VHH binders against q9lnl0. Designs and how they scored, part 6

Target 1, 290 residues: q9lnl0
Amino acid sequence: QLRHGFYEGTCPPAESIVGRVVFNHWDRNRTVTAALLRMQFHDCVVKGCDASLLIDPTTERPSEKSVGRNAGVRGFEIIDEAKKELELVCPKTVSCADIVTIATRDSIALAGGPKFKVRTGRRDGLRSNPSDVKLLGPTVSVATSIKAFKSIGFNVSTMVALIGGGHTVGVAHCSLFQDRIKDPKMDSKLRAKLKKSCRGPNDPSVFMDQNTPFRVDNEIYRQMIQQRAILRIDDNLIRDGSTRSIVSDFAYNNKLFKESFAEAMQKMGEIGVLTGDSGEIRTNCRAFNN

## First folded at step 22 (VHH)

Design x1
Fold by OpenDDE, look of step 22:
Structure x1 (fold): chain B 290 residues (1-290), chain A 117 residues (1-117)
Amino acid sequence: as target 1 above (290 residues)
Amino acid sequence: EVQLVESGGGLVQPGRSLTLSCAASGSYFSTYAYGWYRQAPGKQRELVAAIYGGDKRYADSVKGRFTISRDNAKNSIYLQMNSLRPEDTALYYCAKELHDWGSQDYWGQGTQVTVSS
């Protein structure tokens, strides 16, 4: 029941409002793109794109945010602001799930990524359970990753597009790539740089894309080829025979990457969505209505 | 900073050939895609040819006449232009697909190709 222009009859300014809010935040902080990408991914791959990740935990009711791998997810204030404005103009009309989807799309475009349309009409979920959260770690093998993505209907190409597309604007804490900085196959200059950066306290973060960290482009794949992948999974993608050619194609052809990434994002955004009378439209994205 | 320097342009008669060259600075030349664009007066810049690793792509208007190639040892891209036509007259740009903070591609200064009787 998702469709393009879902809100044309009920809330015509819905997408423009979200876009404006996203732009304002992005203009002040270019890391917004990475934040929203991670948010959408962490939401969608866990029981579908139902905004379950946005639910705040309570002492009596834990949520998906309670899981360690979700601790670093950012961008909630952007969603809140969009929701606040939407509720003023179109009360109880636009779901948090759709806001996340639209916001992420727009942030990608702002960062020089592909422009693509999204179907809307998502509803918000009624469940947010930490036990549902099964996210891959940074040292996962390609085989394991492929299996995981396959389980949610994604092929290898889509997987590579999503992993690289997210990492090309993402950051990683030093603790996540200690195995890499000890890897003699890693570019020696980068290894030295990372060692220096990681000397600081409180588990510093670095950009996974060392050249264009604020741009959604194919640079991360080139860096993989150059032995400059920071996370083990990224290095594995270029080394593994099942993904090597895909990485290479993306590295050499930014247009191909953008097209693939756009398709992947559209597909991802529609995983396990609730429509029609399912779920709810939250008035507060951080809490269930009941 | 990435630098692209085009050369080889000039004035030629219809039916003649020219070879354009583009020298690219920077490391890891072989890991990037390159292309040739052209812009005629009053027209939009258009893709002429592109090379993605080993994959070559051409605009329909130049297919069979133009050939793009690369020399990784020289960090150079070439455009062999055969059977030139007056409509091929344009400023030709070498492009490197590398995104920075404000652009999709890096461009050279361009080299003028004029085809006239």
Scores: ipSAE 0.020, ipTM 0.351, lowest interface PAE 6.0, mean pLDDT 92
Fold by OpenDDE, fold request of step 23:
Structure x1 (fold): chain B 290 residues (1-290), chain A 117 residues (1-117)
Amino acid sequence: as target 1 above (290 residues)
Amino acid sequence: EVQLVESGGGLVQPGRSLTLSCAASGSYFSTYAYGWYRQAPGKQRELVAAIYGGDKRYADSVKGRFTISRDNAKNSIYLQMNSLRPEDTALYYCAKELHDWGSQDYWGQGTQVTVSS
């Protein structure tokens, strides 16, 4: 079972080591928060938080990384570094799944997001299969999104918290929001700006949060209200009657957002976790032990 | 660029009232949180009042005496200050885009309020 302070007896420095590694990377690159958030999300919503996303594909065995939607996931080097240090002081003790969870939490806090505790004791999965990967696209309807999140036990408020919270940091490639650039309802100034930004080759990226792209805050929701959402799903959240009030509440109350986001993150991080004798503790996060 | 222009400050006697105004530039005025801060000489700046959508919050020192409000049509926020005290003497700042109690993105230049007999 997951518990607070799981490593107090086996690896007391576990969380501090992860935190230090994350800080060092974040200090050099503020986009680390977005990277880790995306990593955890893409791992957890696919058959649970078992670090299956971290497995490198081989010629013989494809992995979840083989899926196109996972191609842009970053932050693996952070996890690797943390794992390396942990293996030196506490061999075969801290799972990659817990490292991801702790790292993401700490990264959120560094970016001005809520501070929250996480229960630990996760174990690493023994399966990484591309066929398991089912992720929502950026143009998904609110109804479809609600259904998807409900299937994993999340209500509408939690969904809005996770979607907005995840998008208040990080970038989106131009290819993901071409429909928005063509949308006359989008803020005209922003639309013009995006058109210019997207003229470059190799599918340029823009910050989804145009004001505070490195902070985990409620700014993304304000921008939704302002018709300045980048992704269609974000715009849909403010336009759809089932989510409009939630977006509004978050937009006007960052404290509420932070609280909701913290709860959502805690819940997400516990989806389908392996504990006890299930799974394994990997020595290399990119590969199964056998 | 975001501009915040405060007005309404002045010299008043204790027990009197004063209303501060802040005009905010830019679009989508109603989508932001606003607040009033004050800084007395030799003291740290402190949050006095904030308005998050329709939710109003006040420092304990001004509760029951000060009222924050907004006029979306005028892109303005106000601080009605009643029962003024000498300890209310400070430079008052308007703030835009408050994230949490004590956190903000933009400031005005401030308006001086002096309460003295």
Scores: ipSAE 0.006, ipTM 0.264, lowest interface PAE 10.8, mean pLDDT 92
Fold by ESMFold2, fold request of step 23:
Structure x1 (fold): chain B 290 residues (1-290), chain A 117 residues (1-117)
Amino acid sequence: as target 1 above (290 residues)
Amino acid sequence: EVQLVESGGGLVQPGRSLTLSCAASGSYFSTYAYGWYRQAPGKQRELVAAIYGGDKRYADSVKGRFTISRDNAKNSIYLQMNSLRPEDTALYYCAKELHDWGSQDYWGQGTQVTVSS
């Protein structure tokens, strides 16, 4: 089973090594938090947090990377660097799934988000199938989102914490929110700014949190209340009666948001995990052993 | 209803180029992920190139030779295929990845690309 401090006896420096690698990347590039949040979410919702997303496809074997909806997932080199150091110190001990979990937790704290403990002891999955990939698009209804999150064991409050918390950092390409630019209810000053930004070549991107784009905080919920949400799904959270009060609660209480987000991230990181003798400990996170 | 219509396939000599087109219908065209896939007889379908927003992904076997693009005004996705090789011979499909929490995507009927001397 998962427990706190799983590696204290077998690889005492495990969490500190991951933390240093993450810090070094984050210090040079603050977008690391958004990359790791997306990586963990995409991994965990697809048959559990087993690092199946990390597997590279080959000509004979597709992987979860062989799906267009994962085209934007990045940051795999951070996991590789941590794994390389861990294999030198503690061969075949620390799973790639645990590296993703620890790395994401640490990147959230670096971005000013909650500091929270995670349990460890995950093992790595033995398959990565494109047919298993799940992804909600930016224009889905709240009802569709609720059903999706319920199917992986999350209530509405946890869903709102994950959607907004996952979008308090990071960017969206202009192609993903053209319906928002046409929405007369959107804050008119932001709408004008976005029209200008989106004229650029190569499908430009904008920050989903227009005020604090590099901090994990409740500002995204304040943006939603102010009609400044970038993505349709985010705007839907303030418009829909089933989620509106939760958005308001988070917008007016940053501590409540941070506590709720930490709890939600802890729960997400334990979806469908492999433990004990299940799965493997990969030596290369990009490939199954042998 | 979502409709995907591929065109631009044909017989071509090695080293030459083709452009595949995929006309897509339905609302919210630009918010979806789209992919070009290919399947040779007796082989598994494989992703060739994908586009989602501004993010693009290519199979290793086509990197540097193929380019995916999207024209939002024409609701169309393109695959520019340069330096074609015999192993690129396949039925090429355009796919639209749905927004729901499922794996059910919409697929076109395909367009044949044959590369032979």
Scores: ipSAE 0.610, ipTM 0.830, lowest interface PAE 2.0, mean pLDDT 91
Fold by ESMFold2, fold request of step 23:
Structure x1 (fold): chain B 290 residues (1-290), chain A 117 residues (1-117)
Amino acid sequence: as target 1 above (290 residues)
Amino acid sequence: EVQLVESGGGLVQPGRSLTLSCAASGSYFSTYAYGWYRQAPGKQRELVAAIYGGDKRYADSVKGRFTISRDNAKNSIYLQMNSLRPEDTALYYCAKELHDWGSQDYWGQGTQVTVSS
């Protein structure tokens, strides 16, 4: 069973070790928060938070990394570094799934987002299958998104917190929002700026939060209200009657957003977890134990 | 109806190059993830290269030799295959990964690549 302080008796330094490793990477590269947010989301919404995403494919077995929608997931080396240190002080004790959860929480706080507790006690999954990977694309309707989030136990308010909160940091490639550049209702100055930015080679990227791209805050919702959302799915949140008022509430109340995002992240981090004697404690996060 | 049409396969000598292409039909081409997969005799289908936006991923066995690219004007995905080896012999498929959780990915019929002395 998950509980707060799961490792206090078996690996007292567990959370501090993860926090130090995350801070050291974040201090050198502020994009760590976006990387870890995406990593945890992609792991958790695909058959639960069991670190199945971390498994490297082999010649005999593909993994969740063997699909295109995971091509941009990065930051695995941060988890590896934390795991290496944890194995030195507490062999076979701290799961990779818990490292991802703790690392993401700490990276959010470093970026100015909410500070929140997470429960620990997750075990690592024994399966990583490309056929399990089903992620939402940038042009889905709000109705399709609501149905998808409902299928994993989330209501509309939680969905809006996760979609916007997950996009308050990070980038999107120009190819993913060409329909926005063609939308005459998009803010005309931003639209012109994006046309220029997107002329570069190799499918350039832009920050999804055009004002505070390295901070976890409610600015993304203000951008949505101003017709400055980069992705169609984000713009749909302010256009659709079922989500519009939630977007407005978050845009005008940063404290409400931060509380809602913290709660949403806590719920997401507990999807389909393995506990007790289920799963394993991997010694190498990239590979199943033999 | 979405259609993926691969071309460019064939018989080549080791060390030579081939370019595979995949023409995709349908709207919003650039917003999808695409991948080249291969299935060698007696083996499971494996991802060779993938592209989603500007993000690319390659199998370790082809890294440095193969390049995936996308041409949004032509609605086409390419796999440039350099320094081909006999172990690259396989049926190569193009795939389009759909946007929602309930939909199935679309696959082409495949194009054979055979690398033999």
Scores: ipSAE 0.544, ipTM 0.811, lowest interface PAE 2.5, mean pLDDT 91

Design x6
Fold by ESMFold2, last read:
Structure x6 (fold): chain B 290 residues (1-290), chain A 117 residues (1-117)
Amino acid sequence: as target 1 above (290 residues)
Amino acid sequence: EVQLVESGGGLVQPGRSLTLSCAASGFTFSIYAMGWYRQAPGKQRELVAAIYGGDTLYAKSVKGRFTISRDNAKNSIYLQMNSLRPEDTALYYCAKEFHDWGSEDYWGQGTQVTVSS
């Protein structure tokens, strides 16, 4: 029962409220786009887009946040602020899952990415278990990645759009790309820069898109072609015969990339959704209703 | 009604400077990202500079030569263009970079900048 404008009759300002909250945070911190992209991806690929990732652990019950792959997910306060405002205007109406979806779409547009519509009507999940988290690391082979994306309904082209599009903004911590620093095939000036940047305590990070780190655009694919990809999986996309031509197509056609990324984000946002009377509408995105 | 009016273009010699202005009306100016784009004949429109809540972004070809600024009290953005080159010759557009979903992007009519000996 997802549809465009689901809240037009029950909470007419819903999308405007989310958009304003997102803009206010993005205005102060351009890394909001990367945070929300990662949040939506980590939520949706783990048992569907039901905001299960947002649930805080308790002393009696761990949550998806307890898993190491989710330790770097941030931006939950943006969702909380939007939810707080929405509860004042339209109590118990707008789901946390829809807030994540709308917020991510708006943050992509703010960063120069495609503008696209999303359907709404998602309801919030009733479980958040660490054992459900199945997220791939950055050194997996293309073949392994293809199988994982196929298992959630995505073809190779969609996978390349999501991996590159999800990495055109944001950072990677040095612990995630130590193999790249040792790779003599990597652009020599960038490799030297990374060795220097990665000296220091607390697992430093670098931008995954070394040229346009705050814009959602096709530059990451151009970086891949130039041997400047930060993560192994990104470098593998240009090296593997099954994905190389798609990387090239996106690198040389920004319009094609943006259209493909928009379609991919729309599909990702509809994985395993709860609708109708399933799930709940949480009043606090961090906790199940009583 | 949203209106964007560019001004300040003209014919200048290489190495000289121009300041472009864009006056905006019909929307709450201070909360939207604004940008300058340019388009030479037969070329695709290119982002030149953008200003996002006090932060700025520049195209590689103009970084260090052009400066974008905004004055929320006057609902205006500006583009200071120094060290102009013949390759900067184009029709320059002011743009509202962000809108509600389902709305059109808003552009001005443009102001011509011609850099020629």
Scores: ipSAE 0.000, ipTM 0.135, lowest interface PAE 16.5, mean pLDDT 85
Fold by OpenDDE, last read:
Structure x6 (fold): chain B 290 residues (1-290), chain A 117 residues (1-117)
Amino acid sequence: as target 1 above (290 residues)
Amino acid sequence: EVQLVESGGGLVQPGRSLTLSCAASGFTFSIYAMGWYRQAPGKQRELVAAIYGGDTLYAKSVKGRFTISRDNAKNSIYLQMNSLRPEDTALYYCAKEFHDWGSEDYWGQGTQVTVSS
């Protein structure tokens, strides 16, 4: 029941409002793109794109935010701001799930990524349970990753697009790639640089994309080919025979990457969505209505 | 305004060498990565070589034969192409690989390289 222009009859300014809010935040902080990408991913791959990730935990009731892998997710204030404005002009109309989807799309475009349309009409879920959270770690094998992505309907190419696309922006804490720093196959200059950077206290962060960390482009795949991948999973993508050619294709063809990434994002944003009379339209994205 | 002007293309026989040049203007050249792309008839545009502050990347098909270099004083990059093959025939583009915020990819008009006996 998702459709293009879902809000044309009920809230015509819906997407514009979200876009404006996202732009304002992005303009002040280019890492917004990475934040929203991660948010959408962590929401969608866990029981579908139903904004369940956005629910705040309480003393009595933990939520998906209570899980360690979600502890570093950012961008909630962006969603809150958009929701606040939407509730003023279109009360109880636009779901938090759609706000996340639209916001992520727009942030990708702002960062030079592909422009793509999204169907809307998502509703918000009624469940946020830590036990549902099953996320891949940064050192996961390609085989394990493929299996995980297939379980939610994604093929290998889509997986590579999502992983690389998500990593071509944003940062990784040093704790996530200590195995890489010890890897003799890693580019020696980069390895040395990372060793120095990671000597600092409080688990410093580095850009996963060392060249264009604020742009959604195919640079991360080029870095993979150059033995300059930061995370183990990224290095595994170029080393594994099942993904090597895909990485290569993306690395040498930015257009192909962008097209593939756009399709992947569209697909991801529609995983397990609630529509029609399912779920609810939250008035506060951080809490269920009841 | 960003400008990229390619030169050095031409017709050569297989096994010969050719050097392409790209003159860049309109941006702080020394802080940006640069690259060469090519597009053969009926094929998609592909990355040939890129240079990132000293680091280089080459397509498998040209590795060992082509060398990308830069001269920051001249705001130029070069592509030394040795042992040219007929399959190297293409329109070669200079590209700014580091993009400005919100900007589209920047390309030159290209220089034609034709390798034929």
Scores: ipSAE 0.006, ipTM 0.251, lowest interface PAE 12.2, mean pLDDT 91
Fold by OpenDDE, fold request of step 23:
Structure x6 (fold): chain B 290 residues (1-290), chain A 117 residues (1-117)
Amino acid sequence: as target 1 above (290 residues)
Amino acid sequence: EVQLVESGGGLVQPGRSLTLSCAASGFTFSIYAMGWYRQAPGKQRELVAAIYGGDTLYAKSVKGRFTISRDNAKNSIYLQMNSLRPEDTALYYCAKEFHDWGSEDYWGQGTQVTVSS
């Protein structure tokens, strides 16, 4: 079972090592927070937090990385570095799943987000199948989103916290929000700005949070209220009666958002985890042991 | 109070290089996107380049010639402008993207770049 301080008896420096690695990367690149957050989400919501996303595909065996929705996931080198160091001091002890969880947590805190604890003791999965990947697109309706999140045990509030919290950092390629820049309801100034930005070559990216894109805060929700949401789903959150009040509450209360986001992250990180004798402890996060 | 101070502009001949600097203060520099805008006489202000952590964005007209960079330790961004053209002549602004309640994007006073033979 998951527990706080799982590694106290087997690998006392486990979390410190991960934290240090994450800090070093974050210090050089503030986008690390967005990367790791997306990584954990894309792993956890697909058949549980078992680090299945980390498996590299081969010509003989495709993996979850083979799916288009996962093509833009980053941060694998961070996990690899942490795993490498851990294997030196605590061989075959700390799972890749736990590394992802700890790394994401720490990156959130570094970005000014909530500090929260995570239970550890996760094990790595033995399956990574593209067919398992069912991720929502950026134009999804709130109703569809709610249904999807409920299917994995998440309520509406948690959904709003995860979606907004995940979008308050990071970027979106212009191709993902063409419907928004054509939307007359979008803030005209922002729309104009985005149109100009998107004229650039190679599908340019813009911050989903236009103000504090490297900070985990409630700014994304304020942007929603201001008709400045970049992605359609974010705009839908403020427009839909089922989520409007939640968005508003988060927009006006960063403390509430942080608390909610922390809880949401804790909950997300425990979806479908393998514990005990289930799964394995990978020695290489990118490959199964066998 | 947010402050952006541009420098490095001047008169140069076509084909030459120029580096603009922007010193920022009054906010947590490292967590914000920064960029350069320019406004030529009789034209609208346009985005020249933006930097998102390690990611960069460039206008088509400057792609391959201009490079934006940042130094978080100095709370500064830079715009290296190579192969300058007369059409690059403009007042260049350092920008902080900010649209908080009742607020607009922040710009400095600008630094004039004139490219002329």
Scores: ipSAE 0.011, ipTM 0.254, lowest interface PAE 9.0, mean pLDDT 91
Fold by ESMFold2, look of step 22:
Structure x6 (fold): chain B 290 residues (1-290), chain A 117 residues (1-117)
Amino acid sequence: as target 1 above (290 residues)
Amino acid sequence: EVQLVESGGGLVQPGRSLTLSCAASGFTFSIYAMGWYRQAPGKQRELVAAIYGGDTLYAKSVKGRFTISRDNAKNSIYLQMNSLRPEDTALYYCAKEFHDWGSEDYWGQGTQVTVSS
């Protein structure tokens, strides 16, 4: 059963250890928040928040990491470092799924986002199959996105909070938004900047939030309203009648966005979790226990 | 349309080296994991090497001898094959992803490597 403070009796320093490891990485590299947000989202929406994404493939057994959309997920070393410390203090106690959840929550706060509590008690999954990975791309319609989020229990408001909130930090590679560069309705100064930035070799990337790329705040929604969204899906949110009022509400009320994003992250962190005697407590987050 | 074109195969003597190339088109190359498979006559196709995220993976039989690399600017992956042995003889394929549910549409026709005295 998930509850607040699950480890208070079995590993009292659990959350503080994770927090310190996350802070040390974030202090040296502010892109940590984007990495952990993507990691948790990609883990949770694929058969639940069970750290299945963390499993390394072998030549005999592929994993979720074998799938292209996950090839850019990073930050696994942060989870490993936290797990290593936790295994020294509290062997076989704190799950990798809980480490991801706590780490992401803490990284959001470090980047100026909401501070919120998470319930803990997750156990780690026993499978990581590439065929389970059904992640939507950046050009998907709002209608398709709504159906996908509904299938995992999220309403439209939660979807808009997660998509925009997940894109208020981080980058997108130029190959993913060529349709935006060609769109005459996109802000003309930004289009020109992007054309120049994207002429570089090796599929360059740009920040999805052009104004506050290292802060978790509502600025991405203000960028959407100003026709400055980088990805097609983000631009679709302001253009589609089913989502535009939510985008506007978030753009003009940062407190509302932060509260909505915190609630959305809490809900996402509880999708399909394993508790009690289900799953395992991995000793190495990259591999199933023997 | 996804296109994967392998090249660089040939007949080589044991102990020599060979570099395979795979040129990719029709998809966003930089965000996909990539792999090399091989199939000897009468054998099942097996994963030889993969490159994904910031890491690589090698079959036990080739580890230390083969090196996979990628060049996102050229939309290409490579397999450097050193210290070749007769048992490395196979048709080598590159793949857009490296998992068991991939399809023939996401790998090429292959390039033959034959290691023989």
Scores: ipSAE 0.335, ipTM 0.729, lowest interface PAE 4.2, mean pLDDT 90

